VH-VL binders against q54nl0r163to351. Designs and how they scored, part 3

Target 1, 189 residues: q54nl0r163to351
Amino acid sequence: VPLTQVPCRAGSNVPIIIEKLIDHIERTSLNSEGLFRIPGVDLTINQYIKLFDNGEDVDVSPIEPYTAAGLLKRFFRDLPVFVPQSINKRVVSLFIDEEGKKKPVDMEILSNLRVLVHQLPTVHFEVMQELTNLLGKLMSRSDQNKMTISNIAICLVPTLNCVPAIVTYSIQMHDFFYNEVFPQHHLYY

## First folded at step 4 (VH-VL; framework fv_masavibart)

Design sa06
Fold by ESMFold2-Fast, scan of step 4:
Structure sa06 (fold): chain C 189 residues (1-189), chain A 121 residues (1-121), chain B 110 residues (1-110)
Amino acid sequence: as target 1 above (189 residues)
Amino acid sequence: QVQLVESGGGVVQPGRSLRLSCAASGFTFSSYAMYWVRQAPGKGLEWVAVISYDGSDKYYADSVKGRFTISRDNSKNTLYLQMNSLRTEDTAVYYCARVSDYEIGWYFDLWGQGTLVTVSS
Amino acid sequence: QSALTQPASVSGSPGQSITISCTGTSSDVGSYNLVSWYQQHPGKAPKLMIYEVSNRPSGVSNRFSGSKSGNTASLTISGLQSEDEADYYCSSYTSDYIYVFGGGTKLTVL
């Protein structure tokens, strides 16, 4: 199912499944070692997916940390498109030069990345904002949970089917990407 | 230049040990997950072992688990594969390989030229 | 046995197009857009030709293209040339830093 067709609460652009899982993980799971790396219980994940797919009012409070993280990963993995391929291609061109070598990262590249993140459809943008906010909190507790930025990138970002820099810089510079004012870009630039 | 150079291959008897080295140059070695991939004569590529950028995570193919140990020394820009209890089926060219920087994607973007390990007699 | 299934061989004539398939499962090719393709000439190390399903590194001819449908990824070589004769391997991410390889396809240019 497309992200825009997943049920949201009235007045919200964030799917109920994401809202419930992020809130639950944030409250109970941020100190769990290897969160998003250590697999949850597949049988339980499958059961909860069916409950959400049936439109049930799902109680996520009994879900154990690794299973809750696994359920969130499964949701993103199964999305047809989270980040459009056109945006992914433009992000790659920001970081890779004409010879295929990674450019030194500077504020010009990051400002252009911010512009591309803001070109995501509204529901995709808000989901990315909420997810990367959670992941920033997870990263801030890496001394306990062992989930450094590179571990988060390697273990979770593949399920998102997007260029990792979108997620890793959103995590590390969350206010810059989601809370700071940026210049308007004309559609035909 | 950006390169990986393997060494330590050779002919060894079954049951013995061999240590392979891979010298990295031209990039920040400590930022990359590193891999050993082997290729038996006339056969395809087979992943053998991986080590994370800081050495905290290591994974092995079932065929070598318990016999091979991957390690790295980030201060020397060197990757190692300690091969114990060698079997004739371990005969292969062993490649050192790098997966791309985690910020830009995940694919094998750099390979060494390989070092031949022959387990015989 | 290789984790990803490729045909053992494929052949074509100069100037024609050929396609090589790479079939995995829902837990690798079917789950992630992390499929790459490598070209290997005899006695040489593999060379990256395509990454993340359809992207081409600098210096790789635009005659090479990639795609994916369900559990199957495909490499297409158009305008086939004699130097394209080589072994081609697909690879896919699966989990925890682990990448798996296909069995390889020998391309013969007639």
Scores: ipSAE 0.387, ipTM 0.761, lowest interface PAE 2.7, mean pLDDT 89

Design sa07
Fold by ESMFold2-Fast, scan of step 4:
Structure sa07 (fold): chain C 189 residues (1-189), chain A 121 residues (1-121), chain B 110 residues (1-110)
Amino acid sequence: as target 1 above (189 residues)
Amino acid sequence: QVQLVESGGGVVQPGRSLRLSCAASGFTFSSYAMYWVRQAPGKGLEWVAVISYDGSDKYYADSVKGRFTISRDNSKNTLYLQMNSLRTEDTAVYYCARVSDYEIGWYFDLWGQGTLVTVSS
Amino acid sequence: QSALTQPASVSGSPGQSITISCTGTSSDVGSYNLVSWYQQHPGKAPKLMIYYVSNRPSGVSNRFSGSKSGNTASLTISGLQSEDEADYYCSSYTSDYIYVFGGGTKLTVL
């Protein structure tokens, strides 16, 4: 099923399944060692997928950390397209020169990456924003959970089928990509 | 130039040990996960072992688990494979290979020329 | 043995098109768009031909294309030329840092 066809709440562009799972994981699971790396219970994941597919009002509160993370990964894995291939190709071109060597990363490259992230369809953009916000919180607790930025990239990003830089920089520079507002100072006399 | 150069191959008796080295140059070695991939004469490619960028994560194919140890020295830009309790079925060309760093993607974008290991009596 | 299944051989004449299949499971090819293809000439190291299922590196002929349907990825070579004669291997991500390879396909240009 395309991401734009997954049920959302009125006035929201984020699917209910993503909203519920991210909220649950954020509240209960961020200190779990190897979250997104250690597999959940496939039988349980399959059962919850069926409940969501049937349009049930699913209670996710009893779901164990690794199974909740596995359910979220399964959702993204089953998406036809999360990041369009045209955007992935342009991201690679930002970071690789004509000889196939990685360019030094500077603010011009990151500003251009931000432009490409903002070219995602609205639903995809908001889902990426919510997911990378969660992953940034997971990364901030890497002393407890062992999920460094590289571990998050290796264990989760393949499931998203996108160039990792889209996700890793969204995680590390979340405000820059999604929330940065340059202050405007107006002095009134 | 960007390259990987393997060394340490040779002829060895079953049950003995051998250590392979892979010298990396022309890129920031510590930014990449590194792999050993082997190919028996006339056969296909088989993944053997992988080590993460900082050496904290290591994984092995079931056929070599408990016998082979992968390691790296980022200060020397060198990847190693310690092969213990060698068997005749370990006879192969051993390739050192690089997967694109975690910011760009995951595919084998650089291969060494390989080093031949022959395990025979 | 080989984690991914490829035909042992395929053949074609110059100017024709051929397709090589690579069949995995729902846990590798079916789950991820991280399929790559490598060309290997006798006595040489593998060379990357396709990555991310269908993308070509700079310098690889547009005669090479990739696709995927369900658990099967495919490499298609159009306008066959004698220099295309080689062994071709597919590879797929499975989990963590682990990539697996197909058994390889020998392409003969008649």
Scores: ipSAE 0.108, ipTM 0.652, lowest interface PAE 3.5, mean pLDDT 87

Design sa08
Fold by ESMFold2-Fast, scan of step 4:
Structure sa08 (fold): chain C 189 residues (1-189), chain A 121 residues (1-121), chain B 110 residues (1-110)
Amino acid sequence: as target 1 above (189 residues)
Amino acid sequence: QVQLVESGGGVVQPGRSLRLSCAASGFTFSSYAMYWVRQAPGKGLEWVAVISYDGSDKYYADSVKGRFTISRDNSKNTLYLQMNSLRTEDTAVYYCARVSDYEFGWYFDLWGQGTLVTVSS
Amino acid sequence: QSALTQPASVSGSPGQSITISCTGTSSDVGSYNLVSWYQQHPGKAPKLMIYDVSNRPSGVSNRFSGSKSGNTASLTISGLQSEDEADYYCSSYTSDYIYVFGGGTKLTVL
């Protein structure tokens, strides 16, 4: 099911499943070694997916760390599109020159990346904001949980099916991408 | 155990060449961008060259551009620095260093022990 | 010489806290949250102590902390111990597409 069709609370653009899992993980799981890298219990993940798919009011409080992270990963893996391919291609062109070489990163490139991130559909943008906020908190505890920026990227970027730079810079420069003033004129066509 | 071991340093006269090697072990070498960083005696750290995970992208400090060539052999887990037209100011301990990210690199999370290059008559 | 300015030396007594500053420009420390700190004992390779301004790698004591305000990053060492005596270097990525290092600070534990 497309991300825009996943149930949200009244007045929210973030799916209930994402909201509940991110809140739960942030409260209980950020010190777990290898979170998102170490697999959860597949049987339990399948059971919770079924509960959410049936539209039930799911209590996520008993879910152990690796299974909660695994459930969140399964949700993103099963999305048809999280970051549109058109945006992925434009991001690649920011970092790769016409001869196929990586460009040194500067604030002009990062400002252009911010523009592209803000061109995500509203639901996708807010989900990316919430996810990368969680991942930044996970990274801040990397001395205990071993989830450095590179480990987070390696285990999650394939699941999200997007250019690594979108995730890594969103994590490391979260306020720049999501909390600073940005023009409110977005055209979707 | 994860480690980097440099070799190839020595004493050489100005204008000559040296080739440094860095043997990597204990991690997936082909997944990381690699750097050469040097330190002149009694001085601070100075980056020299960087190479992407697959060898397709290379960048050099202005002080060595046109004289030094960075390369890698992922099948042998080895990083190289070919140093041509050596100058006395190139005298330094040369460190092989791994960056935290295979694509961009933000910090140096693994260092070799260093190899001394002395350029002197 | 070095692009980032550090004091040449800092000293403190055991149990004391000290702070080492690293001052750059808006084109490096001021623009990027990509500041790292390295500890170097005589004859040894540098060891990563802090990355991305304030994050500690596994195995680094929580006595080491990092921060940044404007163009200045700081490394703070609390509860000074004799083994902390070393040279400390800051590093930052720059808008000129190079990595730069500070000149280094020699910490003496009295």
Scores: ipSAE 0.000, ipTM 0.427, lowest interface PAE 12.4, mean pLDDT 84

Design sa09
Fold by ESMFold2-Fast, scan of step 4:
Structure sa09 (fold): chain C 189 residues (1-189), chain A 121 residues (1-121), chain B 110 residues (1-110)
Amino acid sequence: as target 1 above (189 residues)
Amino acid sequence: QVQLVESGGGVVQPGRSLRLSCAASGFTFSSYAMYWVRQAPGKGLEWVAVISYDGSDKYYADSVKGRFTISRDNSKNTLYLQMNSLRTEDTAVYYCARVSDYELGWYFDLWGQGTLVTVSS
Amino acid sequence: QSALTQPASVSGSPGQSITISCTGTSSDVGSYNLVSWYQQHPGKAPKLMIYDVSNRPSGVSNRFSGSKSGNTASLTISGLQSEDEADYYCSSYTSDYIYVFGGGTKLTVL
């Protein structure tokens, strides 16, 4: 199912399944070693996916850390498109020069990356914002949970089917990407 | 320039040990997961082992579990594969390979030239 | 760990188009847009030709294209040339740090 068709609360652009799982993980699971890396219980993940798919009011509070993270990963893995390929291609072009060599990262590249992130459809943008906010909190506890930015990237970003720089810079520079006061629906030229 | 150079291959008898090295240059070695991929003569590519950027996570193909150990020394920009209890079916060219960093994606964007390991009596 | 399924060989004449399939499962090719293709000439290391299903690295001819439908990824080579004769391998992400390779396809030109 497309992300825009997943049930949200009235007045919200974030799917209920994402909202509930992110809140639960943030409250209970951020100190769990290897979160998002260590597999959860597949049978339990399958059961919860069916409950959400049936439109039930799902209580996620009994879900163990690795299974909750696994459920969130399963949700993103099963999305048809999280980041449109047109945006992914433009992001790669920011980081590669005319000879195909990777450019040194500077504020011009990061500012242009921010512009591309703000071109995501509203639902996709807000989901990316909430997800990367959670992952930034996970990263901030890496001394306890062992989930550095590199570990988070390799364990989760492949599931999102997007250029890693979109996610990793959103995590590391969250305020720059999501708290800047510039229009999401209009570009300043 | 960006480069991976393997060494340590050679001819060895079954049951013996060899240690392979892979010297990395021209990039920030400590930012990449590193892989050993082998290819038996006339056969396809087979993943052997992987090590995360900081060495905290290691995974092995079932065919080598318990016999091979992957390690790295980020201060020396070097990847290692300790191969114990070698078998004739371990005969292959062993490639050192990196998966691209956390900015642009996950694919094998850099390969060494390979080092031949021949296990024969 | 599981090998992806590729045809052992494929052949074509100069100027023709050929397609090489790479079939996995819903847990690898079917779940992730992390399919890459590698070209290998005898005695050489593999060379990246396609990444993330359909993207070409700089320096790879636009005659090479990639696609995916369900559990099957495909590499298509148009305007076939003699230097395209090589072994081709697909690879897919499966879990965290683990990638699997296809069995390889030998392309013969002419």
Scores: ipSAE 0.284, ipTM 0.720, lowest interface PAE 2.9, mean pLDDT 88

Design sa10
Fold by ESMFold2-Fast, scan of step 4:
Structure sa10 (fold): chain C 189 residues (1-189), chain A 121 residues (1-121), chain B 110 residues (1-110)
Amino acid sequence: as target 1 above (189 residues)
Amino acid sequence: QVQLVESGGGVVQPGRSLRLSCAASGFTFSSYAMYWVRQAPGKGLEWVAVISYDGSDKYYADSVKGRFTISRDNSKNTLYLQMNSLRTEDTAVYYCARVSDYEYGWYFDLWGQGTLVTVSS
Amino acid sequence: QSALTQPASVSGSPGQSITISCTGTSSDVGSYNLVSWYQQHPGKAPKLMIYDVSNRPSGVSNRFSGSKSGNTASLTISGLQSEDEADYYCSSYTSDYIYVFGGGTKLTVL
């Protein structure tokens, strides 16, 4: 099912399944070692997906950390498209020159990446914002949970089916990508 | 300029140990996850072990888990594979390989020339 | 046993096009656009030919192209030349957070 067709609450662009799982994980699971790396229970994940697919009001509170993270990963894995190929190609072009060489990363490249992230459809943009906000909080507790930015990228980026730079810079520079409405104002002194 | 050079291969009897090294040059070694990949004579490629950029995470193929240990020394730009309890089926050319920077995608963009390990009586 | 299934061999004549398939599951090829293809000549290290399903590194001929549909990725070589004779391997990232390889395909140019 396309992300835009997944049920949301009235007035929200974030699917109910994502909203409930992110809130649950943030409240209960951020200190769990290897969260998103260690697999959850597939049978339980399948059962919860069926409940959400049936439009039931699902209570996620009993879900164990690894199973909750696994359920969220399964949701993204099953999406037809999260980041369009056209955006992925343009992101690669920001970082790799016409001769195939890596460019030094500077604020011009990151500002252009921000523009491309904002070209995501509204639902996709808001979902990326919420997910990378959660992942930034997970990363901030890496001394307890062992989930460094590298481990998060290895576990999540392939599941999201997008260029890693979209996710890793969204995590590391979340305010720049999602919370600065007027970047020129914030940069002008 | 950018290269990986393996060393430490040779002929060894079953049950013995060998340590392979991979010297990296021309790039920031500490920014990349690294793999050991092997290829038995006339056979296909098989991943053996992976180590994260800082050495905090390591994963092994089931065929070598408990016998092989991957490690790295970022100050020396060197990747290692300690191979214990060697079996005849471990006979292969061993390649070290760099995974593309996590900022740009996941593929093996740099390979060493390989080092041959022959386990025979 | 390889995690990804490739035909053992494929052949073509100079100037023809051939396609090599790489079939996995929903937990690797079907889930991720992280398929790469490698060319290996006898006695040499593998060389990256295609990454992220369809992208070519600098210096790789545009005769090489990649695609993916469902659980199957494909490498297509157009305008076959004698120097294309080699073993070709696909690789995919997996839900186990590792890369796996296909069994390899021997291309013969007749």
Scores: ipSAE 0.012, ipTM 0.545, lowest interface PAE 8.9, mean pLDDT 86

Design sa11
Fold by ESMFold2-Fast, scan of step 4:
Structure sa11 (fold): chain C 189 residues (1-189), chain A 121 residues (1-121), chain B 110 residues (1-110)
Amino acid sequence: as target 1 above (189 residues)
Amino acid sequence: QVQLVESGGGVVQPGRSLRLSCAASGFTFSSYAMYWVRQAPGKGLEWVAVISYDGSDKYYADSVKGRFTISRDNSKNTLYLQMNSLRTEDTAVYYCARVSDWEIGWYFDLWGQGTLVTVSS
Amino acid sequence: QSALTQPASVSGSPGQSITISCTGTSSDVGSYNLVSWYQQHPGKAPKLMIYDVSNRPSGVSNRFSGSKSGNTASLTISGLQSEDEADYYCSSYTSDYIYVFGGGTKLTVL
């Protein structure tokens, strides 16, 4: 099902399943070694997806760390579109030149990446904001959980079907992408 | 030049060991995950082993698990494959391959020329 | 065993179009838009032709295109030329750092 059709609470743009799983993972799971890398229990993941799909008020509190992370990954994997292909293609063009060579990353590229992130539909933007906020907290505990920025990118971003730079820079520069004032002169880009 | 050069291939008897090297040049080797991919004569491509950019994560195909060890030395820009307990079915051209820059995607964007390993009596 | 299924061979005449399929499962091709295609001439290393299902690297002819529907990715070569004669391999992301290959398809230009 499309992300915009997934149930949200009144006044919220973030699906209930994402809200509950992110909150649960943040409270219980951030110190778990290899979170998002080590697989959870597939049978349990399938059962919880069914409960959410049926519109049930799901209690996520008994879900163990690897299965909760696996459930969140399964949700994103099954989305038809999280980041539109048109945005993905434009992000790639920011990082490679016309000859196909990677450009040195500077503030101009990152500012243009921020413009593209802000072009995501409202629900997709707020979901990306919440997810990358969680992942930034996971990364901050990498001494315990072993999930460096590159490990997070390799294990999670394929599930999101988006260009890795969208996620990795959102994690590393979260305030720049989501909390700072959007410059007016970028609206024409 | 951006390139990968494999070495260490040769003829070896079953049960013996061989070590392959892959010398990287022209790019920041320490930023990339690296693969060993093999191809038996007249057959298709088969992944063998992968190592993360810092060497902390290593994965092996079931056919070589427990016998082969992938490693890297980022200070020397070199990738290694230690092959123990070689079998005749390990006979193949072994390619060193780079996974693309992780900020823009994941695909094999650079390949070496390959080195032939022949396991026979 | 190949993780992804490709036809063993395909053939066409100069100027025609051909399509090569690559069929996986819901855990690889069906789940991720991380399918790439490689061309290999005899005695040579593979060359990247398509990445992320449909993207073309610089220097690759626009006669090459990629697509995906469900668990099957496809490589289409239009305006077939003699130099296109080669083996073609698909690859897909599966988990972590692991990418698998198809069995390969031998393209013969008649």
Scores: ipSAE 0.409, ipTM 0.766, lowest interface PAE 2.6, mean pLDDT 88

Design sa12
Fold by ESMFold2-Fast, scan of step 4:
Structure sa12 (fold): chain C 189 residues (1-189), chain A 121 residues (1-121), chain B 110 residues (1-110)
Amino acid sequence: as target 1 above (189 residues)
Amino acid sequence: QVQLVESGGGVVQPGRSLRLSCAASGFTFSSYAMYWVRQAPGKGLEWVAVISYDGSDKYYADSVKGRFTISRDNSKNTLYLQMNSLRTEDTAVYYCARVSDFEIGWYFDLWGQGTLVTVSS
Amino acid sequence: QSALTQPASVSGSPGQSITISCTGTSSDVGSYNLVSWYQQHPGKAPKLMIYDVSNRPSGVSNRFSGSKSGNTASLTISGLQSEDEADYYCSSYTSDYIYVFGGGTKLTVL
């Protein structure tokens, strides 16, 4: 199912399943070692998918950390498109030169990346904003959970089917990409 | 120039050990995950081992687990593969390969020329 | 044998188009758009031709294109030339840092 066809609350552009899972993970699961890396229980994930697909008002509060993260990953993995291929190609062109070598990252590249992120359809943009906000909080607790920016990237970005720089810089410079306040100049790692 | 140069291959008897080296130059070695990939004569490519950019994570193919050890020395820009308890089926050209920068993606964007290991009985 | 299934061989004439398939499972090719293709001439190291299903590195001819449908990725070479004769390998992300390879396809230009 396309992201724009997934049920949202009245007046919201974020799917109910994402809203509930992000809120639950943020409240209960951020200290779990290897969150998003360690698999949850597939049987339980399948059961909750059926509940959401049936339009039920799902209580996510009993879901254990790894299964909640696994359910969120399954949702993104099954999306037909999260970041359009045209945007992915343009992001690669920002970071790779004509000879295929990675360019030194500077504020011009990051400002152009921000422009491309803002070209995502409204629902996709707001979902990316909420997801990378959660991942930034996960990263801030890496001493406890062991999920550094590199671990988050390798474990989760393949599921999102997008150029990793979109996610990694959104996490590390969240205010710069999503808020109208002064950009964050410090990167987390 | 951006390059990877393997060394340490040779002919060895079953049950013996060899240590392969891969010297990296022309790029910031410490920023990249590195692979060892092998190819038996006339056969296809097979991944052997991978090491993360800082050496904290290591993974091995089931066929070499417990026998091979991947390591790196970022101060010397060098990748290693310690091969113990060698078997005739380990005979292959061993390639050092770089995985693309993690901010861009994960694919093999740089390969060495390979070093031949022959385990003969 | 191989983690990903490719035909052992394909052939074509100069100027024609050929397609090489790479079939995996729902846990690799079917789940992730991290498929790459490599060209290998005899006695040489592999060379990256396509990454992330359909992207070409600089210096790779636009005659090479990639696509994916379900559990199968495809490499298409149009305007076939004699220098395209080589072995071609697909690779797919599976988990963590682990990438697997296909068995390889020998392309003959007749």
Scores: ipSAE 0.322, ipTM 0.736, lowest interface PAE 3.1, mean pLDDT 88

Design sa13
Fold by ESMFold2-Fast, scan of step 4:
Structure sa13 (fold): chain C 189 residues (1-189), chain A 121 residues (1-121), chain B 110 residues (1-110)
Amino acid sequence: as target 1 above (189 residues)
Amino acid sequence: QVQLVESGGGVVQPGRSLRLSCAASGFTFSSYAMYWVRQAPGKGLEWVAVISYDGSDKYYADSVKGRFTISRDNSKNTLYLQMNSLRTEDTAVYYCARVGDYEIGWYFDLWGQGTLVTVSS
Amino acid sequence: QSALTQPASVSGSPGQSITISCTGTSSDVGSYNLVSWYQQHPGKAPKLMIYDVSNRPSGVSNRFSGSKSGNTASLTISGLQSEDEADYYCSSYTSDYIYVFGGGTKLTVL
């Protein structure tokens, strides 16, 4: 099912399944060693997917950490498209030159990456914002959970089917990418 | 020049040990995960071991688990493969390969020329 | 045996098109868009031809294209030329967080 067709609450652009799982994980699971790397229980994940697909009001509170993370990963893995191929191709072009050599990363590249992230459809943009916010909190507890930016990248980003820079920089520079503060000019006296 | 150069291959008897080295130049070695990939004469490519950019995570193919150890020294831009309890079926050309970086993707975009390991009595 | 299944050989004539398949499971090719293809000439290291299913790196001819359907990825070479004669390997990311290779396909241009 396309992300834009997944049920959301009235007035929200974030699917209910994502909202419930992110809230649950953030409250209960951020100190779990290897979260998103250690597999959950596939049978339980399959059962919860069916409950959400049937439009049921699902209670996620009994779901243990690895299964909750696994359920969230399964959701993203099964999406037809999270980041459009056109955006992925344009992101790659920011980081490699015409000869195929990687460019040094500077603020010009990151500013252009931000522009491309903001070209995501509204639902996709807000889902990316919420996901990378959660992952930044996970990363901040890497002393306990062992999920450094590298571990998050290797274990989760392939599931999202997008250029890693979109996710890794969104995690590391979350306010820059998602805090869209319009420049305020001082008024003339 | 962006390149990987393997060394340390040779002829060795079964049960002995060899250490392979891979010298990286022309790029920020510490930003890349590295693989050892081997190819027996006339056969296909087989992954052997992988190490994360900082050396904290390592994975091994079942055929070498418990016998081979992958390591890296980022200060020297060098990747290593310690090969113990060698068997005749370990005979192969050993390639070091970088997997793309976390910014643009994960695929084997740079390969060394390979070093031949022959395990023979 | 190899983690991913490829035909042992394929052949074609100059100017024709050929396709090489790479079949995995739902734990690799079927789940991730992280399939790459490599060309290897005798005595040489492999060269990246396609990454992320269908993307070409700089310097690779547009005669090479990639696709995926279900658990099978495909490499298509159009307008075959004699220099295309080589071994071709697919690779895929897996649910174990490693990359594995197919058994390889020998392409003969006759």
Scores: ipSAE 0.445, ipTM 0.784, lowest interface PAE 2.5, mean pLDDT 88

